# Ledger of designs, part 43: VHH binders against tRNA(Ile)-lysidine synthase (tilS)

Target 1, 344 residues: tRNA(Ile)-lysidine synthase (tilS), of Thermosynechococcus vestitus (q8dih2)
Amino acid sequence: MWGIHHARLHTTLKTQQWLPLGSRILIALSGGQDSVCLTRLLLDLQPHWQWSLVAVHCDHRWRADSTANANFVQQLAQKWHLPCEVVSAPDLPKTEAAARSWRYQVFESVAKALDCTHVVTAHTQSDRAESLLLHLLRGTSPDGLATLLPSRSLGAIQLVRPLLGMTRAQTAAFCQAYGLPIWQDETNHNLEYRRNRLRLELIPYLQQHFNPNVEEALAQTAELLASDRAYFEAEVERLAPTVLREHPPALDRLRLREFPLALQRRLIQCFLRQHLKRGLNFRVIEAVRALMTTGNGSQTASLPGGQHLRVCGRWIELVRPMPPPPAPVPPDPGERSPPPSPLY
Key: E = the ipSAE of ESMFold2; O = the ipSAE of OpenDDE; V2 = 0.75 times the mean of E and O plus 0.25 times the DockQ between their complexes.

## First folded at step 19 (VHH; framework vhh_h_nbbcii10_fgla)

Design BB6 (from S23 with E109K E112K; at its last look DockQ between E and O 0.81; V2 from the best seeds 0.00; counts 0 for: pae E 3.2 > 2, framework grips)
Fold by ESMFold2, look of step 19:
Structure BB6 (fold): chain B 344 residues (1-344), chain A 130 residues (1-130)
Amino acid sequence: as target 1 above (344 residues)
Amino acid sequence: QVQLVESGGGLVQPGGSLRLSCAASGFTFSTSGSYALGWFRQAPGQGLEAVAAISSSGGSTYYADSVKGRFTISRDNSKNTLYLQMNSLRAEDTAVYYCAAGTYSGSPKLYKAPWYYDYWGQGTLVTVSS
């Protein structure tokens, strides 16, 4: 039966249209409390949305119990009359980054095979708050704080996170109240993992001593930063053709001077991302911005790859070094024209 | 942006009374229009239950059988506020109470069905305990 979380999710989906009527949706089902909660919510809403729902379980095979986990998920899906695909990992580095990258590759592949247009994951409001804090503690840019978007492109499909309005405590209570079986992940309480320390120690401290609703407050900050980022990305896309020259690569510094500082930096960043494989950082952006007002012939220091930027009239041009000469191919003793041997 | 904020919850003894308020912003109450305002509640482990609802004109009300004669829904359009007066409270009335607003169609079925409401408050806890 519907509870308040069904009603709120339904309203959000009506407003935002993240999962349009009749969509074919791939559900990432790990068996944990958040993914079980998400799956039950979508199944309960399905009659009002006419969705086609299919689950996918990504079996990492990192733990001895991974087969039992997959069996648990398959039995749950069968009980719920939910088609479920299980995909087992190849050998991967045992890092969360590698596991996450592989999972998202699986989502794209399975969605293509099953003609799904959307994939949903069970990231919660708590996850968004945790991600914002982790990135803030590392000292990232405002764009880097716009974590865990509610909807974004993932190749040809849309990745949607419908549970960003629910905390982890709420998904746990939901599963308990509805008697939903969940798979217990033993690593959830391992304090050697940085995210688990934040989840188990820092967030509760903030809730008790500063703001009982700190997870919501942090998640709202991430959302506000995401909307600001989207605005600037759209403006840069619109303005870039009037400022950036492709052949040869250059920035129009007279045009750049007409824009506010925030747009100057973002237009320069856009240009540098097109031409630098690595080494893009705030210091480089500011070095290029300084060239807007310097004399002809002024330049930056060398950047990775031996490139630099130089003022040429109204343009800040990308200067590339000449490639080094090709190294000589050493002759192979048996494969090059060796001197003829004397015949007897 | 439309917001509904409940207040007035708390601990009360059986047989006591409590008045809940729901302040609306971004949405103006009036006697005209085709909308309904309602109160829902959810007890632990239970689904949402429609408690009471009132039409935009005030001429159509709904009360759940479990609360009829004890609860009164009302509104003050000048203060943009919905009320639920709860008298003769019982332990079974313990729940989180939610304010909701949605399109009114004149059907009693729509008053009871949460999927027809478009705006929801954050909830206020009412505990009825000795």
Scores: ipSAE 0.363, ipTM 0.795, lowest interface PAE 3.2, mean pLDDT 85
Fold by OpenDDE, look of step 19:
Structure BB6 (fold): chain B 344 residues (1-344), chain A 130 residues (1-130)
Amino acid sequence: as target 1 above (344 residues)
Amino acid sequence: QVQLVESGGGLVQPGGSLRLSCAASGFTFSTSGSYALGWFRQAPGQGLEAVAAISSSGGSTYYADSVKGRFTISRDNSKNTLYLQMNSLRAEDTAVYYCAAGTYSGSPKLYKAPWYYDYWGQGTLVTVSS
């Protein structure tokens, strides 16, 4: 039976065409409130859209109840006649970043194996707001605030977030209204996690004292920033070939000076990302930017990987660490000149 | 961006009357257009139910059997506003009422289908209680 959220999601999907008719879709199903909500909505819309649906559960094996959670998800999927794959994590670093990376790898791999063209996650408007706040509080670029795009590429598959228009409160109400079973993760109440502090303390405080619609406001801001990011990315893509030299790697500092500050920074960033795997930050970008107006021979400090940038006329060149001088070839043990034959 | 904003909901006694309004922005009401406007409601624990709908020309209307003779759907194009006059309200009419707009031409038989509509309001709560 369709409710208002079914209708809204349907409208969104119809308008955006994120999940085409007849597509095979992989659902990331954690067993939590949001993922259960998403799964139920998609199942209810399935007759209309003729999707092939399959679920995947990622077991991080970090929690003592992880197996029970997996079993819960499997039972739920079975009850709903939804094929479900459970993937258990290898020994991963116990970081959120590592877990996230692994999950997305699993999504891509499982989608490929099951011939899914789309993967859906249950990120909500609340998640978008939280992510924006977290990034803001730690310090980030504007691009870093453009969190949780509705759709993005994940290798050869499309990742879609259909619930970005719903709040966590709405997903809760949905699950309650439809009597959906939800796995309760006890860790969600642990205030040691920054995200939980945002959810349980900061956001409610903001709602009460600043803006009751703060989640929506932040989510909208994220959307606007995403649009701006897309514009700049397109501009960087267009302009990069005009200012970036590949052989040898260098930046045209004269050309860079002609661009607005925002584009200068982004073009420098683009260049550095091609050559630096890690350690790209505001200071590094500004150091490179400073080279646009410095004298010939000026150079940055050593960058990650032992590289630095140096001014050579019109160009800011990437200088790679010189290979260590070849170990001095041990002096060839001089041919001991045979002792002079005694002249007899 | 098209926005639909409902108003007029509230608490009413059985047998009472309410008039709901839906102000549309980003979408212009016109008799020459090919669209439909509708009211839906959702009661707690129930699904979305079509209450009433009207075609762009006004020539076709739909009413749920449960509201026939009691509810009247109308529109004012000059105000770009849709109305639902609700008379002889009953406890079973208690629900959140949603305004909806479908932006393509369709058979009036489709007006009861939620998937026909492209835009939805936030809803207004109507409570009928003694």
Scores: ipSAE 0.775, ipTM 0.938, lowest interface PAE 0.6, mean pLDDT 92
ESMFold2 (binder alone), look of step 19: mean pLDDT 80; pTM 0.820

Design BB7 (from AA7 with E28K S109K W114F; at its last look DockQ between E and O 0.82; V2 from the best seeds 0.00; counts 0 for: pae E 3.6 > 2, framework grips)
Fold by OpenDDE, look of step 19:
Structure BB7 (fold): chain B 344 residues (1-344), chain A 132 residues (1-132)
Amino acid sequence: as target 1 above (344 residues)
Amino acid sequence: QVQLVESGGGLVQPGGSLRLSCAASGYKSFTFSSYALGWFRQAPGQGLEAVAAISSSGGSTYYADSVKGRFTISRDNSKNTLYLQMNSLRAEDTAVYYCAAKYGSLPYKGSPEFFAWEYDYWGQGTLVTVSS
């Protein structure tokens, strides 16, 4: 039975062309309400779009019920005549970041193996709002607030988030209305997880006391920020070759000074990212900015990896730690000059 | 982006009347008169049902059999507004009513049934409850 959410999703997909006609699509299916909702919507739209659909379930093996969850997903997929792959995690660090990274690796790998051009995840408007808040609360740049893009590249695959226009409440209502089975994760109620605190306490509080449409408002803000980020990224890409020297690595401080503050920071960040893998923060960027107006020979504190930046005329140069001087070659045991023959 | 905003929903007794409005807004380039418009409804536990449709010029209208003679669809292109006059309301008319817009012609010529997937824009909906 076709409903308003089918119609809206169809319209969105038609307009944005995120999932082209006849595409082979990999669906990330966790068994939760959002992924089940997405899967059902895509299956219902499949006759119109002529997609080839396949599902993947990532079993993190962290929970005692992970096998049962996998079985649930397999049964659901079978019921819906949806091919489904289950991938179990190796020993992973028990962090959300590690789990996320692994999942995306699995998505890319499985998509490639199955000749999928697209991967879809069931991120919702609620997820977008939550992510924005989490990033805001921990402190982030504006770019960090541009969370959960509707579409992004994942290697050679396109990752799409078709449900960003739906709230979690809407996906719940959808599943209920259509009698869809949902796997309930008991950990979703654990307040030790920050995300759950946002979901169960903070967001409801904001809805009640500040804005009943806070999720939508935050999601829209994230969208606007994403647009701004895209613009700046394009500008940085355009301008970087004009201010960044590769050999030796350096910044043109005179040219950099001509740019707006926002571009200065982004260009510096771009430079540092090319040469430093970790430890980039606001303080480091500002330290580099300070070098734009300081005298020759001025330098930053030691950066991660033992590197620092130094002013050399027009340039802010990246100085790499000199390899330790070669261990002094032990003096060749000097040719014992034969003792002078006694002139007798 | 074109926005459709429905209004006029509410609680009404059987036999009563309601008038729904749908206001369209968008960029300056948005030409309301170039869009066919439709009303859809979705009752709890039911699918999306086409209620009525009107051509871009307003010259052609279509109605679901269930609402024929009771509902009237109209539009004012000067106000970028779509209307649905609902008379002799029944309990079975209880639903969320959605406004939809399609660029160009109506999806089906000569049929009261039109496909929702042909429409380009959707409103948020307005709830109509018919109860004693």
Scores: ipSAE 0.630, ipTM 0.883, lowest interface PAE 0.8, mean pLDDT 90
Fold by ESMFold2, look of step 19:
Structure BB7 (fold): chain B 344 residues (1-344), chain A 132 residues (1-132)
Amino acid sequence: as target 1 above (344 residues)
Amino acid sequence: QVQLVESGGGLVQPGGSLRLSCAASGYKSFTFSSYALGWFRQAPGQGLEAVAAISSSGGSTYYADSVKGRFTISRDNSKNTLYLQMNSLRAEDTAVYYCAAKYGSLPYKGSPEFFAWEYDYWGQGTLVTVSS
């Protein structure tokens, strides 16, 4: 039945067009509270949007109950008349990074096989707040704080997070109010994971003593930073042809001087991302920026791969090492001493 | 783009009265008087129910049968505020009440199934509890 969260999601989708009319959508269905809430909302909205919906469950096989989890998801999907694909993990290193990377590869692969244009995940406003805090505590750029975008490219498809307007408490209340079955994941209470410590200890403390709406406040900060990042990315795209020279690679340091500091750094970053495989960090960007005001022949220290940047007139040019010379030709075999006889 | 904030909810006894307010705000091109407005409610475990609606000028109003004669919707376009006066409250009026806005005319009168679909902006909700 239609409730306030259906109305709010419908309104957001009309305004933002993240999931256009008639889209073929792959739903990431873990069986957990948030994914069940997302799936039910989309199923209830489906007749009004003419979507084609299909679910995918990623079975990690890391826990003894992973088969039971997959069975739960399959039975739920069958009850809801929702086509569901289950994909089991190969043997992977047991890290969160490996699991996340594998899941996203599965999303892209299954979406291509089923001709889906969009994949949706059940990330919530609470997840966005937690991610912002984790990144803030590690110390990152403002771009690094623009976490969990509502919509972004994932290869040839769009990854959409329709639940960023709902907190975890709201998805729980939704599932309870509608009597939805959910799969309980006991690892959510393990304080050895840093994200769980934020969720179970820090955020409740902040809610009680500072701001009961802190999750929304943090998520809004992430959104504001995301819009700032999008503005700068668009400006860099527009300006790059006038500042960056492709062949041979160089930066126009006279043109760079005309821009505010933020654009100088972002244009330099854009150039370096095209030419460095590794070693791009703030220190390198600032070393290159310093060349804007130095004399001819000034250069950076050597970068990974043996490259550096050097001032040549108005240009800061990328300098790469020369290939090593060919190995000397060995002497002809006829000049060699006979090998010693084998002992055996 | 448009923000709606409800206030005035609380606990009241049956037969009592309560007045809800909904303050609207927006960016420079926001014109409150261009919007039709409505009140909706949702009790836990129930669907969203249209309670009352008012045209952009205030000249036309509509009420659910369950609230006719007891509730009055009004608006003050000079204060960008929508109101719901609730009298003779009953236990079944217990719900979270939401303010909603739609650009232009009221939703089509002959099809109440689509009331919520017609609205584009929604408030946070305010809880009304009617109990002894």
Scores: ipSAE 0.332, ipTM 0.777, lowest interface PAE 3.6, mean pLDDT 85
ESMFold2 (binder alone), look of step 19: mean pLDDT 84; pTM 0.877

Design BB8 (from Z2 with D107K E110K; at its last look DockQ between E and O 0.84; V2 from the best seeds 0.00; counts 0 for: pae E 3.5 > 2, framework grips)
Fold by ESMFold2, look of step 19:
Structure BB8 (fold): chain B 344 residues (1-344), chain A 130 residues (1-130)
Amino acid sequence: as target 1 above (344 residues)
Amino acid sequence: QVQLVESGGGLVQPGGSLRLSCAASGFTFSTSGSYALGWFRQAPGQGLEAVAAISSSGGSTYYADSVKGRFTISRDNSKNTLYLQMNSLRAEDTAVYYCAAKYGSLKYTKGWTPWYYDYWGQGTLVTVSS
């Protein structure tokens, strides 16, 4: 049954072409209200788009009810004549970061096996607003505030989030209005989780006392930041070969001077990400940027990992520490050994 | 940023009248492109229903049989606004009403199918009850 959310999603997909005509699409189906809403919308739109749809359920096996959840999802998919793969987790660390990483590996693997070109997840406008607030409270960089892109590459496939135009309240209302069964996750009401406190306490407070459309406002801010990040990433990709030298690793500081501050920082960040395994932060970027205007032989203090950067003419070069020599082997008492063979 | 914003909904008794407005921003109905406009509604538990549509010039109007003679669609291109005058309201008219715009003509079936509309409003609730 086509309603307003079908119409809006259809229009968005026509304009953005996130899920082109005839695509083979893998749907991440958890059984929760958002994923059930997404799946129903795509099934209803399928005749107009000629998509091939298949679902995947990632069974984390962390909760006692995870088998019941997987059974619920399989029965729902069967009722809807939707092919569904269930993938059970190996022994994972019990963190959301590990679970998310595993899910995305499953998406790539299953999509490859089934020749899917796209994977869709049911992240909503509410999720985007919540993620922006969580990242803002951490005080991360502007790139860290550009959360939950509508479409991005995930290896050889495209990850698409078609529900970023719907709030959680709207997906709930959709499921109720269409009589869709959903799996209720008891942990959604656990206030020990920061995201749940934000969802259940902070967002409603903001809606009641500041802006009833605050989720949309915050999601729009995340979108604006994402488009700015995409612009700078494209510029860095274009400029990096003319500023970064690979062998030996260096930055062209005369070329860097030609760019605005934002590009200087992003080009330096790009260089440092390629060469530092840890310890990249704002202070390090600024220490390297200061070398743009110093004399030959100027250098940073030792960076994490024992490396530093030094001015050599037009270049800011990465200097790596020398490895220590191996410890001597004492001679065996009473035996004269021959010298070892030369090293190669 | 293209927006369609409906207003004028509310609670009304059977037999009463309401006038809905739809203001457009981010594009103009007549100066940047030829846009046909429509009103759709969604009652609880039902899908979208086409209510009325009007051509870009305003010379052609179309109505669902259930509203003919009671509803009047009009547009004021100078104010960038679409209207729906609803008279003799009935309980069956209770729904959320949506403004929609499409580029191009209102050929017979294209004016009644949501697939062909390019922009949608947020909706305004009309409740008809005593």
Scores: ipSAE 0.349, ipTM 0.787, lowest interface PAE 3.5, mean pLDDT 86
Fold by OpenDDE, look of step 19:
Structure BB8 (fold): chain B 344 residues (1-344), chain A 130 residues (1-130)
Amino acid sequence: as target 1 above (344 residues)
Amino acid sequence: QVQLVESGGGLVQPGGSLRLSCAASGFTFSTSGSYALGWFRQAPGQGLEAVAAISSSGGSTYYADSVKGRFTISRDNSKNTLYLQMNSLRAEDTAVYYCAAKYGSLKYTKGWTPWYYDYWGQGTLVTVSS
């Protein structure tokens, strides 16, 4: 039975062309409400779009019920005549970041193995709002607020989030209306997790006391910020070759001064990212900015990796720690001059 | 960006009448254009059902059998608004009503399928109850 959410998704897909006709698509299927909703919608649209659909379930092995969840997903996939792969995690750090990283690696790997060009995840408008709030509360750049793009590259495959236009309430209603089985994750009620606190306490409070449409409002804000980010990224890409020197690595401080503050910071960040893998923060960027107007020989504090930036005329140069002088080669024990042959 | 905004929904008694409106923005109603406008509805636990459609010229109107003789689809180009006059309402008419727009003529639309519509409103709830 085709409903309004089918129609809306279909319209969105027609307009955006995120999932081309005849594409082979890998569906991230957790068994949860949102992923089940996505899977059902895609299956229902499949005859029209002629997709080849396959599902992948990532078992993190963190929960006692992880095997049962995997079995649930397999049974559901079988019922729906959907091929499904289950991948179990190796010993991973028990962090959300590690789990996320692993999942995306699995998505990429499985997609390649199955000749999928697209991977779809069931991120919702609610997830986008939550992510924005989490990032905001921890402190982030504007770019950090541009969370959960509708589409992004994942290596050679395209990651798509088709449900970003739906709220979690809408996906719940969908599953209920169509009688879809949902795996309930017991951890979703654990308030020790910040995300759950946002979902269960903060967002409802905001809805009640500030804006009933707060999820939509935040998601829209994220979208607008994404567009701004894209613009700045393009500008940085365009301008970087004019300001950044590669050999030796340096910034043109005279040219950098001509740019707006936002571009200065982004160009500095771009430069630092090329040379520093970690430790980029607001303080470091501002320290580099300060070098634009300081005298020759001025330098930053030591950056991660023992590097620092130093003013050399027009240039802000990246100075690498000199390798420790080679340990003094122990003096070659002097060739003991053979004792003078006794002059017979 | 094209937006469709429905209004006029509410609670009505059986046998009553209601007029729905759909205000379109980002899209101009013209008799010279190639498009169609339609009303769909979705009742609880049911699928999306086509209710009525009107051609760009206004010369062709179509109605679901269930609403024929009771509902009238019309438009006001000067207001860029689509209407659905609903008379003799029944309990089975209870649904969320959606305004929709599509490019191209109704002629090529297979059997009132929502697949070909390009824009959708948020919907307005019509409840027919005693």
Scores: ipSAE 0.633, ipTM 0.890, lowest interface PAE 0.8, mean pLDDT 91
ESMFold2 (binder alone), look of step 19: mean pLDDT 81; pTM 0.837

## First folded at step 20 (VHH; framework vhh_h_nbbcii10_fgla)

Design CC1 (from BB5 with V116I; at its last look DockQ between E and O 0.74; V2 from the best seeds 0.00; counts 0 for: pae E 3.0 > 2, framework grips)
Fold by ESMFold2, look of step 20:
Structure CC1 (fold): chain B 344 residues (1-344), chain A 132 residues (1-132)
Amino acid sequence: as target 1 above (344 residues)
Amino acid sequence: QVQLVESGGGLVQPGGSLRLSCAASGYKSFTFSSYALGWFRQAPGQGLEAVAAISSSGGSTYYADSVKGRFTISRDNSKNTLYLQMNSLRAEDTAVYYCAAKYGSLPYKGSPEYFIWEYDYWGQGTLVTVSS
């Protein structure tokens, strides 16, 4: 039955329309407390939203108990009359980054096969706070701090995180109050993982000594940065056709001069992301920006892949390496040496 | 957007009284008198229960059978505040109490869950404990 978290989620979904009426939704169901909470909430709301719901479980095969975990999830889904797909990982490196990339590839693939328009994950307000702190400690741009958006594109589908209004403590209490079975994952308490240390040691310290509402405060900061990022992304999309040239690739440096510094950098970044395979960093963006005010023929140093940028009139053009020359033909034994230069 | 903040909860003996308040505020052009309001409660292990509701003008009220004659809902539109006077409290009244708001008319009770489904804004909750 409906409790306060159903009511709050329902209100948020009415206002934000992240999961429109009648949507076909793929639920990422790991069996942990957050994913079980999410799944129960969506099942309880389903009659009022007319959603088509299907679950997917990604079996990483990292632990000896991974088959038991998948069986737990399948039995829970069957009890709840929820169709559930289980996808087992190929041999992957045992890193969270590789597992996460694989999961998102599975989400796209399964959603396409089942004609789902949305995928939902059980990321919480606590996860958003943790992600912001991890990225901040790593040293990243403001865009990198705009973590765990409530809704974003994932290929052709929308990835939605309906639980960003709930803390991990609240999802735990929800599962306990409703008697929901939970898969226990002992690696969540392993302090060798940086995220677990942050969750178990740093955040409690901040809550006790600085701000008891620090998770909410950090999540709000991530949201404010996300709205700033969205504004700049929309402005770049609108302006790029007037500044970027596709053939041959170039930037209109006279047009660029008309924009504030932040837009100059973001337009250059947009151009470079389209044309460089790697090596994009702040130094490269600034080297290209410097060409806005230099003389004709000025250029950057070579970039990875042998490319560089060069001023040609009003344009900063991308210069690609030439194909390698043909293999030399063996010299004719009768040919003479070239004559020396007469003076210099 | 409407913000609702409950206060007045606490520990009380059976037979005692409490008065809950819910202060409402909003962004520009906010008009408290345009909202129907209600009190809901959630006891441990149970769903939300509608306790009482009041129309935007204050002219119509609703009470759950379990609280009729003991609880009184009221509103003061000049103070943007909703009240619940709770008298003759029982152990069964122990719950977290939430105020809620809906723009426009008081929702009709066609099924117990429709009353809850119709509200758009919810407070943080205030705990009422009735025990000796």
Scores: ipSAE 0.414, ipTM 0.812, lowest interface PAE 3.0, mean pLDDT 86
Fold by OpenDDE, look of step 20:
Order: structure tokens, then sequence, then C-alpha cells
Structure CC1 (fold): chain B 344 residues (1-344), chain A 132 residues (1-132)
């Protein structure tokens, strides 16, 4: 029985073409409310779109009930005639960042192995709002507020988030209305996790006292910021070859001066990201910007990795630490200075 | 993006009347008069049902058999608004009512089921409850 959410998702997919007709799609299925909702919607739309669907479950092995969750997902997938792969995590740091990184690696790997061109995750509008708020609270660039894009590349695969137009309340109502089984993760109530605090305390407070539609408002803001980000990224891509030299690595400081401040910063950031693995921050970018107007021979402080930037005429050059001089070859012990000739 | 916002829903007694409105908004490039419009409804535990549809010019209309003679669909292109006048309401009319827009012509008349898949935009819905 098709409902309003089927219609909306279909319309969205038709308009955006995120999941083309006949595509092989990998579904990230956690067993939770949102992933179950997504899976059911895609299965219901499958006859129309002629997708090949396969699910993947990532078991982080952090929870005592992780095995039970995996079994639940497998049973659900079997019931729905959906092929499902379960991947268990190696020993990972117990951080959300590590878990996330691992999951995306698994998605990419499994998608490749199964010849999937797309991976879908069940991020909702609520998740988008939460992510924006989290990033805002920790301090971030405007780009950092452009959270959870509807579609992005994951290597050679396209990652899509079809539920970004649905709230968590809507996915809940959907699951209830259709009698879908949901795995309840007990950790969702643990307030030690910042995300849970946002969900359970802060967002409700904001809804009650500031804006009942705060989730939608934040998600819309994220969308607008995403469009701005995309524009700047395209401009950086276009302009980078005109300002960045690869051999030897350098920036054209005269060209950089011609650009708006926003582009200067982004182009410098682009350059530094190519050469610095860590430690890129606002201060470093501004230090490099300062070199645009300083005299020849001016240089930044030492950057991570022992590198620094130096002005050389028109160019801001990246200077790499010289390999330590080869250890002085110990003097060959053999040249015994001839005994001083006896003065006679 | 085109936004459709429904209003006018509420509680009504059997035999009563209600008028729903759907206001369309979008960018300057959005031409309301270029869209066929429809009303859909979804009752608890049921699927989405086509209620009524109207062509871009308003010259052609469609009604589900269940609402024929009781409901009237209309539009005001000058106000970018779609209407549904509901008379002689029944308990079975209880549902969330959704406005939808399709660019161009009405779906092919030959398919009694205005295929919900042909519409390009959907509203958030308005609840209509018919109860004594």
Amino acid sequence: as target 1 above (344 residues)
Amino acid sequence: QVQLVESGGGLVQPGGSLRLSCAASGYKSFTFSSYALGWFRQAPGQGLEAVAAISSSGGSTYYADSVKGRFTISRDNSKNTLYLQMNSLRAEDTAVYYCAAKYGSLPYKGSPEYFIWEYDYWGQGTLVTVSS
C-alpha cells in the first residue's frame, strides 16, 4: 500500500535522478527506525525503478547486543528477499569518528565487490539539523555547516541520502503505520553522547521555547549553505590551475591578490591540503595570506611536518625540510697520524 | 522549489462542509497556471487515494467516485491557490488531505487511478476529521 511518503520519495528521485533506473544500490541497514523505513520505501519503489537492491549491515561490536542486532537485520532482509551482507568491525577506537570512517570504508568496499554504483544511507532531516547544530556549537567554517549533502561521491561510488526530506517523526510514523519491526538501540538514550543530548534535550528545548520548526529551519539553512559551498568549490577548481604551481609547489601571490578574500582563503586552503596532512587552521591560512603583501624572503612559521612557506618574487613557495645531512662518515680510524718525527 | 501549503482542515460533523485551500509558492519562474493540480487523501492504515484533479486552465476536472456530487475542486490562478469544497462529509472522508502539482496536462484520463507518480510536488497535508 503506497502512501504519501512513497509518493514524495518517488517525486524527489524523479526530479533529482539520484538513483537512476536499473541501478544496483547498496542500502546501509542498521535495523534502526530510519534505515528500516528507507529500506521498505526502496523495496516498494523497486518495481517501478527496476533497481537491484542489496543491504549491508555494519557491526561495530561495541555493544553487547550487536550480534543480536545483526541477526535481526539478517532476518528482516531474508523476510523481504533482500540480499544482505554483514561486516564486523576490527578492533577500532571507540570513537564516533572512527566508527563513521570505518562504515564508509565498508560501504565503498562492499559496493565495489557487489558492483553497486550507489550507496544509500538513511540520514533524515532531523539528522541534518543535528549535525549542523553540533558543528556550529564546536565552531566551524561555513562549509562545515553544509552538513549531510543529498548526494556525494564516495570514491567511484555515489552516496545518496534519500530521506533528507523526512523527519525522524515521519519515519517513526511510517514504521508504525506499516507495522515494520525496528531494532531499538539502547545507546540512543545515553546522554554521554553529544548527539543524544541534542536529540533528547536541546532540540526539544528549542522547539518548545524558540521555534517549533527548528529542525526544518536548520535543515534548510544547511541546504542553502551546501549550494554556496558547491559554488565556491567549483570556482576553486576552476581557478586553482591558474594560481597553484605543482612543480615546484607554489602559489602565485599576484594572482591571489586579485581575488575576493573568500577565494583567497579557499585557494590557499586548497594548496595547503595538498601538502599538509594535519594542522591546517585559520591561523595558518592567514599567515599565508600575509605573505601576499610582504617582502621577498618573508616566511611563515614552521608548519606541521617541518615545512614552511617563503616568498620568492611572485611566488609563495613551499619549502620542505632538507633531509638531515648524511651522518658524517666516522673518520676512518685507520689514518693514524704518523708519530711526530723525533726532533732531533 | 515549489512549495504547496494546505489549509482549512479540521473537525467537522457528519453532513457538514469544509473548504480546503492549497497555496502554491515558488521562485519568480514558477508559473502556477502551467500546473495541473490535484487533491489526494490518506486515511489511517490506508493508501494514498486520488480525490480530485483540475487542469492548468481549470477547464477539465476529475473526481473519484466516492466524492462525486459532494466535492468540488477549483483554482484561482491569480492567487496561486487550489480549493476543495467538501460538502455532505462522511466519516469515511476522514484523512490527511494533500495537494499535489503536475507540470503540464492532467494525467491521461484513461487511467482511473490518477497515478500519484506523475505529480511533481506535494504539500505537507491538512487533517480532516469527520466525527459526531
Scores: ipSAE 0.646, ipTM 0.885, lowest interface PAE 0.8, mean pLDDT 90
ESMFold2 (binder alone), look of step 20: mean pLDDT 83; pTM 0.857

